VH-VL binders against NAD kinase (nadK). Designs and how they scored, part 71

Target 1, 268 residues: NAD kinase (nadK), of Syntrophomonas wolfei subsp. wolfei (q0aze0)
Amino acid sequence: MKIILVNNRFKENTEKKAQEIAGQLSALNVEVIIDNGLDEPYAGTVDFIMVLGGDGTMLRAARRYGQRAIPVLGVNMGTVGFLSNIEINELAEYLPLILREEYSLEARMMLEVAVFQQQSLLTRVFCLNELLLRSNSPRMLSFALEISGQKLEPYRGDGLIVSTTTGSTAYSLSAGGPIADPQLDAFIVTPVASHIINKRPLVVSPEREISLHLLEEREAIIGIDGQIKMDFGAENRVLIKRAPHPLLMVNLKAKPFFTSIDRSLQRQ

## First folded at step 2 (VH-VL)

Design m8 (framework fv_ragifilimab)
Fold by ESMFold2-Fast, scan of step 2:
Structure m8 (fold): chain C 268 residues (1-268), chain A 122 residues (1-122), chain B 113 residues (1-113)
Amino acid sequence: as target 1 above (268 residues)
Amino acid sequence: QVQLVQSGAEVKKPGASVKVSCKGSGYTFTDYYMYWVRQAPGQGLEWIGVINPDSGGTTYNQKFKDRATMTVDKSISTAYMELSRLRSDDTAVYYCARGSDWLFEPYYMDVWGQGTLVTVSS
Amino acid sequence: DIVMTQSPDSLAVSLGERATINCKSSQSLLNSGNQKNYLTWYQQKPGQPPKLLIYWASTRESGVPDRFSGSGSGTDFTLTISSLQAEDVAVYHCQNDYSYPYTFGQGTKLEIK
C-alpha cells in the first residue's frame, strides 16, 4: 500500500505531524510519500491520499491528484472546513478502517478548465470549487457567455463564477449563488455585480460546455479555486467542462452538510 | 504599483555574515511567497530559497541550507535573507522576487527587487 | 537537480529579423495533473534584475510585446522574437519551475548583427 500525505510546509507543525503519521504508517508496512505543496505532484502510482490541513490544502490535493480516481481523505488540523471528514485527534481510531478499506466513497464532480490564446491551448487545469472571471481594474467587464454553443446576451459587470456543487458554498455563495447539495452534479453560473438586473445565477447540466471571452479590451483575471491566478485578455477564451473523473472523497463518518452550512450562515 | 526595494551594496570579509532586506509595497505582503535568487558575476541565476510571509515557513536549496536564514517582519512588509560564513564564491548580486501564487502552491516569479551586490574579498 | 541547457550561448540577429532561443531540460517539466509546463523565460538587461517575459512555457506576461512568444512541451522549449528591436538586446534565461531546487539555464546573450 502506498499513501501520499498532503500537507502545507508553511503551516505551523503540519510538517512535523506529517512525519509522525508517516512513521506510524511505515511501522504498519505502508509506503509513504509526503507532498508539502512546494514540489510538483508525485508522478508514481498510489493507493490512497491523506490530506492534512484545511479546505485550501484539500483544494490543492484535488487539483494535483483528483483525476487519478484514488480515494482522498481530508483530516482537519484545527480549522473548521467543509472538505475534511475526520479530525487529526481521531486519526488513530480510524486508521485500521483505512488500511482495511472499510469506508465509503463520495464522488464530487470537478471542473476541467482550458484557457486558449486565440486558437492555441495555453493551459488546462482541473479544480474542485470554481473558476472566477473578474476585472483586474475598477472598470467593469463586457463579456460573452456561451453554453453548449448557445450565445447569451452580453454580460456587463465585475465578472462571473462557474462553480461545481461542492463550490456552491465558496465564492459563488458570496456572489449570491444558491447553496447546492454536493451529491448533485451541476454547474452553477453566478454573475459578479452584474450591471444587467435580470442576469440571474444559472444551474446547468454538467454535460454542457461553457465558454467565456471578453468583448472589449479590459484587464481581467481568471482565478481557479482561489489559488491560481491567470491574466485574461480579449485574445483569450476559456472553455469549461466536467472533468473526466470525480474526486473520490473518503467517508469514515457522516457529516450533516445542510445543518453545518445553516449554522455557518446564521453566525453568533 | 507593486514594488520590491532591497538594501544597499555590502562588502564583507571571508567568514563574516551579511543580511539583505527586501521591502514590499503596492500589494498585500502576506498573500505572496518571497523567493531569494543570486547571480555571481558572469554566471547564471541560482535559487536560494522561498519563504511564506504569512507563516514564516521556509524551503531552502540544500546548497545554502546550513548558512542561509530567511525571515520576515510583517509589520513593515519586509523580508530578510542572511548568509553566514561567507566565502569568496558568495560574491554575487542577491535578488528577492515575489511569487505569483496566492498561498498554497508557488509559481513563477513576477516582480523582482533591484538586487543587492555582496562582495566577499580579503 | 534538473539541468537546464540553453542554446546558443550567444546570438547576433539583424534588426527586424527573427531570433530563436532554445532551452532543454534534463527531465520533463510537464505537470500532467494541470497540463502546465513549468518553464519560465526572463529577460535581463545589463545592470538590471531579470524581468518576467513568459510563464507556463507559452503565456506572455502582461505588457510584454506580441513579438515575444514561447513554445514547446516536456523537455524542449523555444523563445521566439519575431522581429528584433534594438531594445531587445539582453540576456535571456529559462527557468525550471517544476521542482526544487529551481534551476536556470546558463543564459543566451542576444546582440544586434
Scores: ipSAE 0.000, ipTM 0.404, lowest interface PAE 13.0, mean pLDDT 85

Design m9 (framework fv_ragifilimab)
Fold by ESMFold2-Fast, scan of step 2:
Structure m9 (fold): chain C 268 residues (1-268), chain A 122 residues (1-122), chain B 113 residues (1-113)
Amino acid sequence: as target 1 above (268 residues)
Amino acid sequence: QVQLVQSGAEVKKPGASVKVSCKGSGYTFTDYYMYWVRQAPGQGLEWIGVINPDSGGTTYNQKFKDRATMTVDKSISTAYMELSRLRSDDTAVYYCAREYDLWSGDTAFDIWGQGTLVTVSS
Amino acid sequence: DIVMTQSPDSLAVSLGERATINCKSSQSLLNSGNQKNYLTWYQQKPGQPPKLLIYWASTRESGVPDRFSGSGSGTDFTLTISSLQAEDVAVYHCQNDYSYPYTFGQGTKLEIK
């Protein structure tokens, strides 16, 4: 068995813990590749991906490896998040189940984001939570939203979020989007501080293609999962569609999504 | 200097139509939504609708939907509001107003036209 | 439609004294996504168009004197002029800018006592 162990390079304790876990796995005859974010993603075949960290580390792992159809387990190293399944102090208990492949998988949709300048592809990335279009200046944006060739009335405001259902509890929630069951596949399109208040969040089929472009010269950015930022101007357009493969999340114990989000909302 | 300049006062008979113009200057005309609002003498303000000058897309107050038509001519930075089948109770000052820019900093203002008095009498 | 009701219809206040104008909406104007109240206040002097004073219930427009302040949330809003000046004599209007159709209160006429 070959396992990629993904950790956060900026936390010294997670690096030390990753080394300890790698040693433990190696003693059980498991080949371990450590990905701390400094190198290119491992290109070889692997059987399992173990993510040591919070939701942010899982988002990075999903971007790097989510399209490979390999089981990914989130192991929380601090506060409980939405993307981790077990705590680090539970890993020893669940390790035999991992090695025997005794677990279920939850498929989580991902976005494929293609950004163009004129007719040239600038970048293609995948993400688990959302794409954010936002102003990078004090001026509001005017931009066009097109869903499967259907041109909507122009949007005016601070920006727009195109989210997966997994991303419904991330930035989309703070912008007024609905909470979605992450077992569902759908795009959630949430305006950010729109001046036209009748611009409501939309929930659309994951088979739709969504495109965005600016209607005027403005300083804007595209944000991916809050981790990748790039300039977005009037010469740019972005195309968003469902990624070819979902992220396959390992489920070793019941994930209390509805009770967790309910408690989180009551603490606002 | 940002300015909205409206057409002059009109006197119409019941059943006629009136078309009020509103010319924007000092800003990019297609960057801001244009509102139309009226005010009968001594009364409050009444919203007629909004137009997106870039697309021509409109949203009307249901009270006016079957009689009001908002249009725009981008080449001359001018918006129009036409009201048909005029009644005596349509006598009012009609205003165009630019959507305020909440993000442009501390010199931005909500800009209104000077108003166009439309008098409907026999 | 959201109904906007102002009180009082008219108010006389002595120079230098506080003026308080109330505005009530039939539905909440609070956008839960950004926690902003979509209520706008305008000042209108005779023969002139309305002038924007306050947006998002409490944010003063640039150039509006500090004596003007807005407060309130949800359905109950207040415009306060802390020390009335002669130039403040006008009709004041509140506006629902939460949802279409945008609606206005009936106006409050402020006069010197």
Scores: ipSAE 0.000, ipTM 0.379, lowest interface PAE 16.6, mean pLDDT 84

Design n1 (framework fv_inotuzumab)
Fold by ESMFold2-Fast, scan of step 2:
Structure n1 (fold): chain C 268 residues (1-268), chain A 122 residues (1-122), chain B 112 residues (1-112)
Amino acid sequence: as target 1 above (268 residues)
Amino acid sequence: EVQLVQSGAEVKKPGASVKVSCKASGYTFTSYYIHWVRQAPGQGLEWIGGINPSGGSTTYRRKFQGRVTMTADTSTSTVYMELSSLRSEDTAVYYCARDSLEFGDYPYFDYWGQGTLVTVSS
Amino acid sequence: DVQVTQSPSSLSASVGDRVTITCRSSQSLVYSEGNTYLSWYLHKPGKAPQLLIYKVSNRDSGVPDRFSGSGSGTDFTLTISSLQPEDFATYYCMQGTHWPYTFGQGTKVEIK
């Protein structure tokens, strides 16, 4: 068995813990590759991915490895979030189940984001939560949204979010989007501070293709999972599709989504 | 571990151009923006602009637009800032700095280069 | 451009003193997603600037707990609870919410 351990190098205790876990796994004849974000993603075949950290570390792991159809387990290192399944102090208890492959998998859709300069592809990335288009200046944006060839009336405002159902509790929620069951596959399209009357969040089929471009020359950025920032101008176009493979999340411990979100909203 | 190492001091005549380098190590070069900030003698810090090393896209402060060019070489993990049509007012220490985006945070500068003194004198 | 102004421009202090520096922006620094991009830096002559605080109140790794940041909207504060010899420096706030990024003019903390 070969496992990738993904850790957050900016958390002081995380690298030490990753080395300890790697040692434990090696003692059990498991080959371990540590990914702390410094190098390119591991290119070889692997059987399992263990993510040590919070939601941010899981989002990076999903971007790097999510399209390989490999089980991914989120192990919380003391932060609260929606993407981890077990706590670090529970790992020893669950490790035999991991090694025997005695767990269930939950498929989470991902976005495929392609950014073009005129007709040339500039970049293609995958993400688990969302793409955010936003103004990078005090001026509001004027932009076009097209859904599977259907051109909507122009948008005016600070921007737009195109989210997975997993991302429904992230930036989309803050912008007024609905809370979605992450077991459903859908795009959630949420306007950010729209100046057009009655621009509402849209919930559309994950088989749809979504495109965005600016209608006026403005300084804007595209944000991906809150982690990647790209400049976006009037010469640019972005295409958003369902990614070819979902992220396969390991479920070892019941983590009730609805009671968790209910408690979070009670505190808002 | 993370380091930004800049090229050495430069002395230029008015009207010339200068090209300062910033070599990054200890992280994934294409995952972070690199920005340039200067400090003229007796003055505060002034942001010049930034570059996304992944695609080469740039954002410049308006007062430098047309005089500044930022480029990135992914094979050497190096960012360059070239400033043309130099004036005595461009005498300053120039810093490169990394914009921290990787864990859901947006613009702030977590690591800085040591600085490059550019002197413009006749 | 968003103007960022610091107060005071300079101050004299002794080791052990509580030092407070304020930073005011001409516009709100809250982004649409709810984050506030105000950071604080320490700068000494001949050395690189050093990040102290990011997103208003988050201490950077390795920064001593005597440094704290607070504030909201347009008004922000950096506090040093008990000044140490290595803290005599110039402090800068920076906003990253609005393009272009802008710095305060700096606050010089000098030995009394």
Scores: ipSAE 0.000, ipTM 0.420, lowest interface PAE 12.0, mean pLDDT 85

Design n10 (from i2 with heavy chain E99D E100T Y101E Y102W D103L I104F L105S T106D G107Y; framework fv_inotuzumab)
Fold by ESMFold2-Fast, scan of step 2:
Structure n10 (fold): chain C 268 residues (1-268), chain A 122 residues (1-122), chain B 112 residues (1-112)
Amino acid sequence: as target 1 above (268 residues)
Amino acid sequence: EVQLVQSGAEVKKPGASVKVSCKASGYTFTDYYIHWVRQAPGQGLEWIGGINPSGGDTTYRRKFQGRVTMTADTSTSTVYMELSSLRSEDTAVYYCARDTEWLFSDYYFDYWGQGTLVTVSS
Amino acid sequence: DVQVTQSPSSLSASVGDRVTITCRSSQSLVDSYGNTFLSWYLHKPGKAPQLLIYGISNRFSGVPDRFSGSGSGTDFTLTISSLQPEDFATYYCLQGTHQPYTFGQGTKVEIK
């Protein structure tokens, strides 16, 4: 059995914990690859991915490995979030179940993002939460949104978010988007500081193709899961569609989404 | 506007400790990492380490491990760097700088504090 | 650790001159998605360092158009198209792709 341990390069304690866990797994005759996010993703065959950290680390793991149809387990190390299933101090209890493949899988949709410069493909990436288009200056953007070839009225504002249902509790929520059941497959399209008073978030079929481009030259960026940042100008176009494979998240322990989100929204 | 304001100059004897502060304003304190960089007289810039103010997670350059401690106080939007067992070679201007790490994707320093001169002499 | 080397260590120039500074890394600075974390800073005595360029070629807000960055992989260049009096300073590149983060040793641009 071969397992990838994904950790956050900035969290020193996570590096040490990954080494400790690798030692424990090696003692059980498991081959371990440690991925701290700096180098190319491991290209070989892998049976399981264990993510040590918070939601940010899980987003990185999903971008690197989510399209390979490999089970991914989020192990929380004290960071509050939605993408982990067990706590680090529970890992020893659950290791036998992991090694015997005694767990269920939850499929989470992902986005496929293709960025063009005129007619040339610049990059193609996958993400679990969202693509954000935003102004990188005090000037608002003017941009075109097309959904499956249907041209909407021009948008004016600070930007736009195209989110998965998993991403509904991330940047989309902060911009006024709805909370979505992550069991649903849908795109959530949420305006950022729109100057049009009746621009509302849209919930769109995951079979749709979404395209964005600027209508005037402005300093803008696109952000992917908040982790990849690219300059975006009037010569650029982005195409967004549902990724070919969902992220397969491991469930070892029941985690109630609705009560978790309800608690996180409580202020008192 | 984004500002990082550091504490004033310090003069220390060898073997002492120094604690430099960096007070942030003009943005959400917990959304950005803060790093520390120093410059000794006649030398270049040297990265010391960084801190995530949201969780207190730190990372340090190996040569400072065991001598440096970085902490953050969310109530005052202030980051601290404490350097112990000071030597004459630690005489330098110490800067705090904001990392534009957007959920851990980008690593560059967009805004800097004015610098704190730490002099280590007998 | 990734080593970053700047050339030249110092350079003499006159106002109006085109100045080129090179930064070379011991390893590729490209991550798996094609992102490169290479930035350039201007530093004057008694002042804090100031960001000029990030991500190889992106000018930071308020930075004059005479500053431009280029390069890929392990070789990077900062160009000042027409040197102004306020540009006499020391310039540093920084790689942020690999930990620990490493600066070049600096290039001092001096009056000819």
Scores: ipSAE 0.005, ipTM 0.461, lowest interface PAE 10.6, mean pLDDT 85

Design n11 (from i2 with heavy chain E99D E100L Y102F I104W L105E T106P G107S Y108G F109M Y111V; framework fv_inotuzumab)
Fold by ESMFold2-Fast, scan of step 2:
Structure n11 (fold): chain C 268 residues (1-268), chain A 122 residues (1-122), chain B 112 residues (1-112)
Amino acid sequence: as target 1 above (268 residues)
Amino acid sequence: EVQLVQSGAEVKKPGASVKVSCKASGYTFTDYYIHWVRQAPGQGLEWIGGINPSGGDTTYRRKFQGRVTMTADTSTSTVYMELSSLRSEDTAVYYCARDLYFDWEPSGMDVWGQGTLVTVSS
Amino acid sequence: DVQVTQSPSSLSASVGDRVTITCRSSQSLVDSYGNTFLSWYLHKPGKAPQLLIYGISNRFSGVPDRFSGSGSGTDFTLTISSLQPEDFATYYCLQGTHQPYTFGQGTKVEIK
């Protein structure tokens, strides 16, 4: 068995714990590859991915490995989050089940984001939560939104979020989007501080293609999962589609989504 | 290996401008936010503002708005802070500091420059 | 504008003592994702500040395990379980959840 152990090298507790876990796995004849984000993603055959950290580390793991159809387990290191399944102090209890492949998988849709300059592809990235388009200056944006070739009335405001159902509890929620069952596959399109009162969040089929471009010369930014930032100008266009493969999240322990989000909203 | 190296001490007269540099090495310059923090003699640490080197996005504390400008040069991996209309109360040690930016999990200012003393006197 | 208040402003301690410093914010520091951007720094004269703790309770790489952080919402604590000679310094908490970022006024830990 070959496992990738994803961690954040700049967080002391996570780095130390990753080394301890790697040693334990090696003692059980498991080959361990440590991915702390510095190198290119491991290109070889892998049986399992274990993510040590909070939601941010899980989002990075999803971007790097989510398209490979490999089981991914989130192990929480003490930060409250939605993407982990077990706590670090529970790992020893669940490790035998992992090694015997005695777990269920939950498929979570991902976005494929392609950014163009004129007709040239600049970059293609995958993400688990959302793409954010936002103004990079005090001036509001004017931008075009097309859904499967249908041109909507221009948007005016601070920006727009295109989210997966997994991302419905992330930035989209803060911007007024709905809470969505992560078992559903859908895009959630949520305006950010829209000037137009009738611009409501949209819930659309994951089979649709979403296109964005600026209608005025403005400084804007595209944000991916809150971790990648890219300049976005009038010469740029972004195309958003459902990614070819969902992220396969490991479920070792029942974690009811609706009661978890309900408690989280009351805590705020 | 990861370092932030600042320019040397400056002595300025009231009304002048000062531009402090902060050169980064040992990491991907555009992946981290850079803060500017100062400490006046006998005072605590005060956040001035910060810049995202990837897009040049800046955020300034209201007190400094209109007097401070932060810029980034990706070709030299250097961030600059320019403070204009200097007053005697701007006498302080100015620090740049790197922040590991993740919206989904907490971070802190993990790498700091050595500090630049700016003295404003007539 | 979020205010951050540290207690005490100064304290005297001996090597081996347990030291506790508190930090209180005027508003909750929990963001919409459940994250709390509350960090602690050690600062000595003539040196740059040094990160000790981030996200309330996570020790930064290389920081000795005698340093620990705890708290939630608006009330946070830095604890040094057994003070060492190199720990005599001024300590600052920093909130980064709300703009502008705000430091506490500092706590000076002095030799008894």
Scores: ipSAE 0.000, ipTM 0.459, lowest interface PAE 12.7, mean pLDDT 86

Design n12 (framework fv_inotuzumab)
Fold by ESMFold2-Fast, scan of step 2:
Structure n12 (fold): chain C 268 residues (1-268), chain A 123 residues (1-123), chain B 112 residues (1-112)
Amino acid sequence: as target 1 above (268 residues)
Amino acid sequence: EVQLVQSGAEVKKPGASVKVSCKASGYTFTDYYIHWVRQAPGQGLEWIGGINPSGGDTTYRRKFQGRVTMTADTSTSTVYMELSSLRSEDTAVYYCARGEFYDLSGDWYFDLWGQGTLVTVSS
Amino acid sequence: DVQVTQSPSSLSASVGDRVTITCRSSQSLVDSYGNTFLSWYLHKPGKAPQLLIYGISNRFSGVPDRFSGSGSGTDFTLTISSLQPEDFATYYCLQGTHQPYTFGQGTKVEIK
């Protein structure tokens, strides 16, 4: 059995914990590959991915490995978040179940984002939470939104978020989007500080294709999972669709999604 | 107005600790990382580390690991950097700066900067 | 750590001159998606640093068009096409691809 341990080398204690866990797994005849984010993703065949850290580390792991249809387990190391299933202090308890493959899998849809300049593909990336289109200046954007070839009336405002249901509690929530059950597959399209009061979040089929482009030359950016940022101008177009494979999240214990989000909202 | 405002100058003795604040206003505090950068007299700029205010995730330059602690208070939109076991070579102007990073090994830029806080460590 | 070296360390110039500053990294700054996180800053004593260019060649909002950036991989250049009085300052490049993030040592542009 081969397992990838994903961690952030520069976060306190994650390197020591990764080495400690790798030693425990090796003693059980498991081959371990450590991915600390500095090198290219491991290209070989892998049976399981264990992510040591917070939601940010899980988002990076999803972009690097999410399309390979490999089980991914989030192990929280003190950072509060929504994407981990167990705490680091619980790992020893659950390790035998992991090795016996005694767990359920929760499929989480991902976005495929393709950014074009005129007719040329500039980049293609996958993400678990969202794509954000945002103004990079005090001036509002004017932009066009198409959903499966249907052209909506122009948008005017600070931007737009196209989110998965997993991403409904991330930037989409901050912009006034709905909280979505992560068991549902859907795109959530949430305007950012729209100048038009009646522009509302849309919940659409994950089989639809969404395209965005600017109607006027403005300084704007595209953000992906809050981790990748790129310039977006009037010559650019972005196409968003359902990724070929969902992220397969390991479920070892019941996670109280609705009570967790409700508690988080009381703080805001 | 979009701005970062830092606490005032500090004078400390070797071995003491200092805690510098950076208060954000005019934008959504949890949408951006806050990084800390210092400049010692006659030296260039040096990155110390960064914090994600939404989760409290921190990343520190190795030479400061064990001496630096960054924290965020979302109720006041304020980031703190505490540096302990101060040495004379820690005398520097300390800046906070807004960046984008959420556990990616890349950041496009630091676009909004605090005014700087002079920390003097003298024997 | 990724080493970042600027050249020259200092230069003397007159208003109207074309100024070129180079920045060289010890390893490639391209990430796995083809992005390059290299930015340039202007710094004056008593002031905070000011962002000029990011992503090699993108001019930040409000930055005059006399500033331009170019380069790829490990070799990057900041050009000021016609130096103005307010441009006498120290310039820094920053690599944000690899942690820890590293600045170049700075290039001081002085009056001739």
Scores: ipSAE 0.000, ipTM 0.425, lowest interface PAE 13.0, mean pLDDT 85

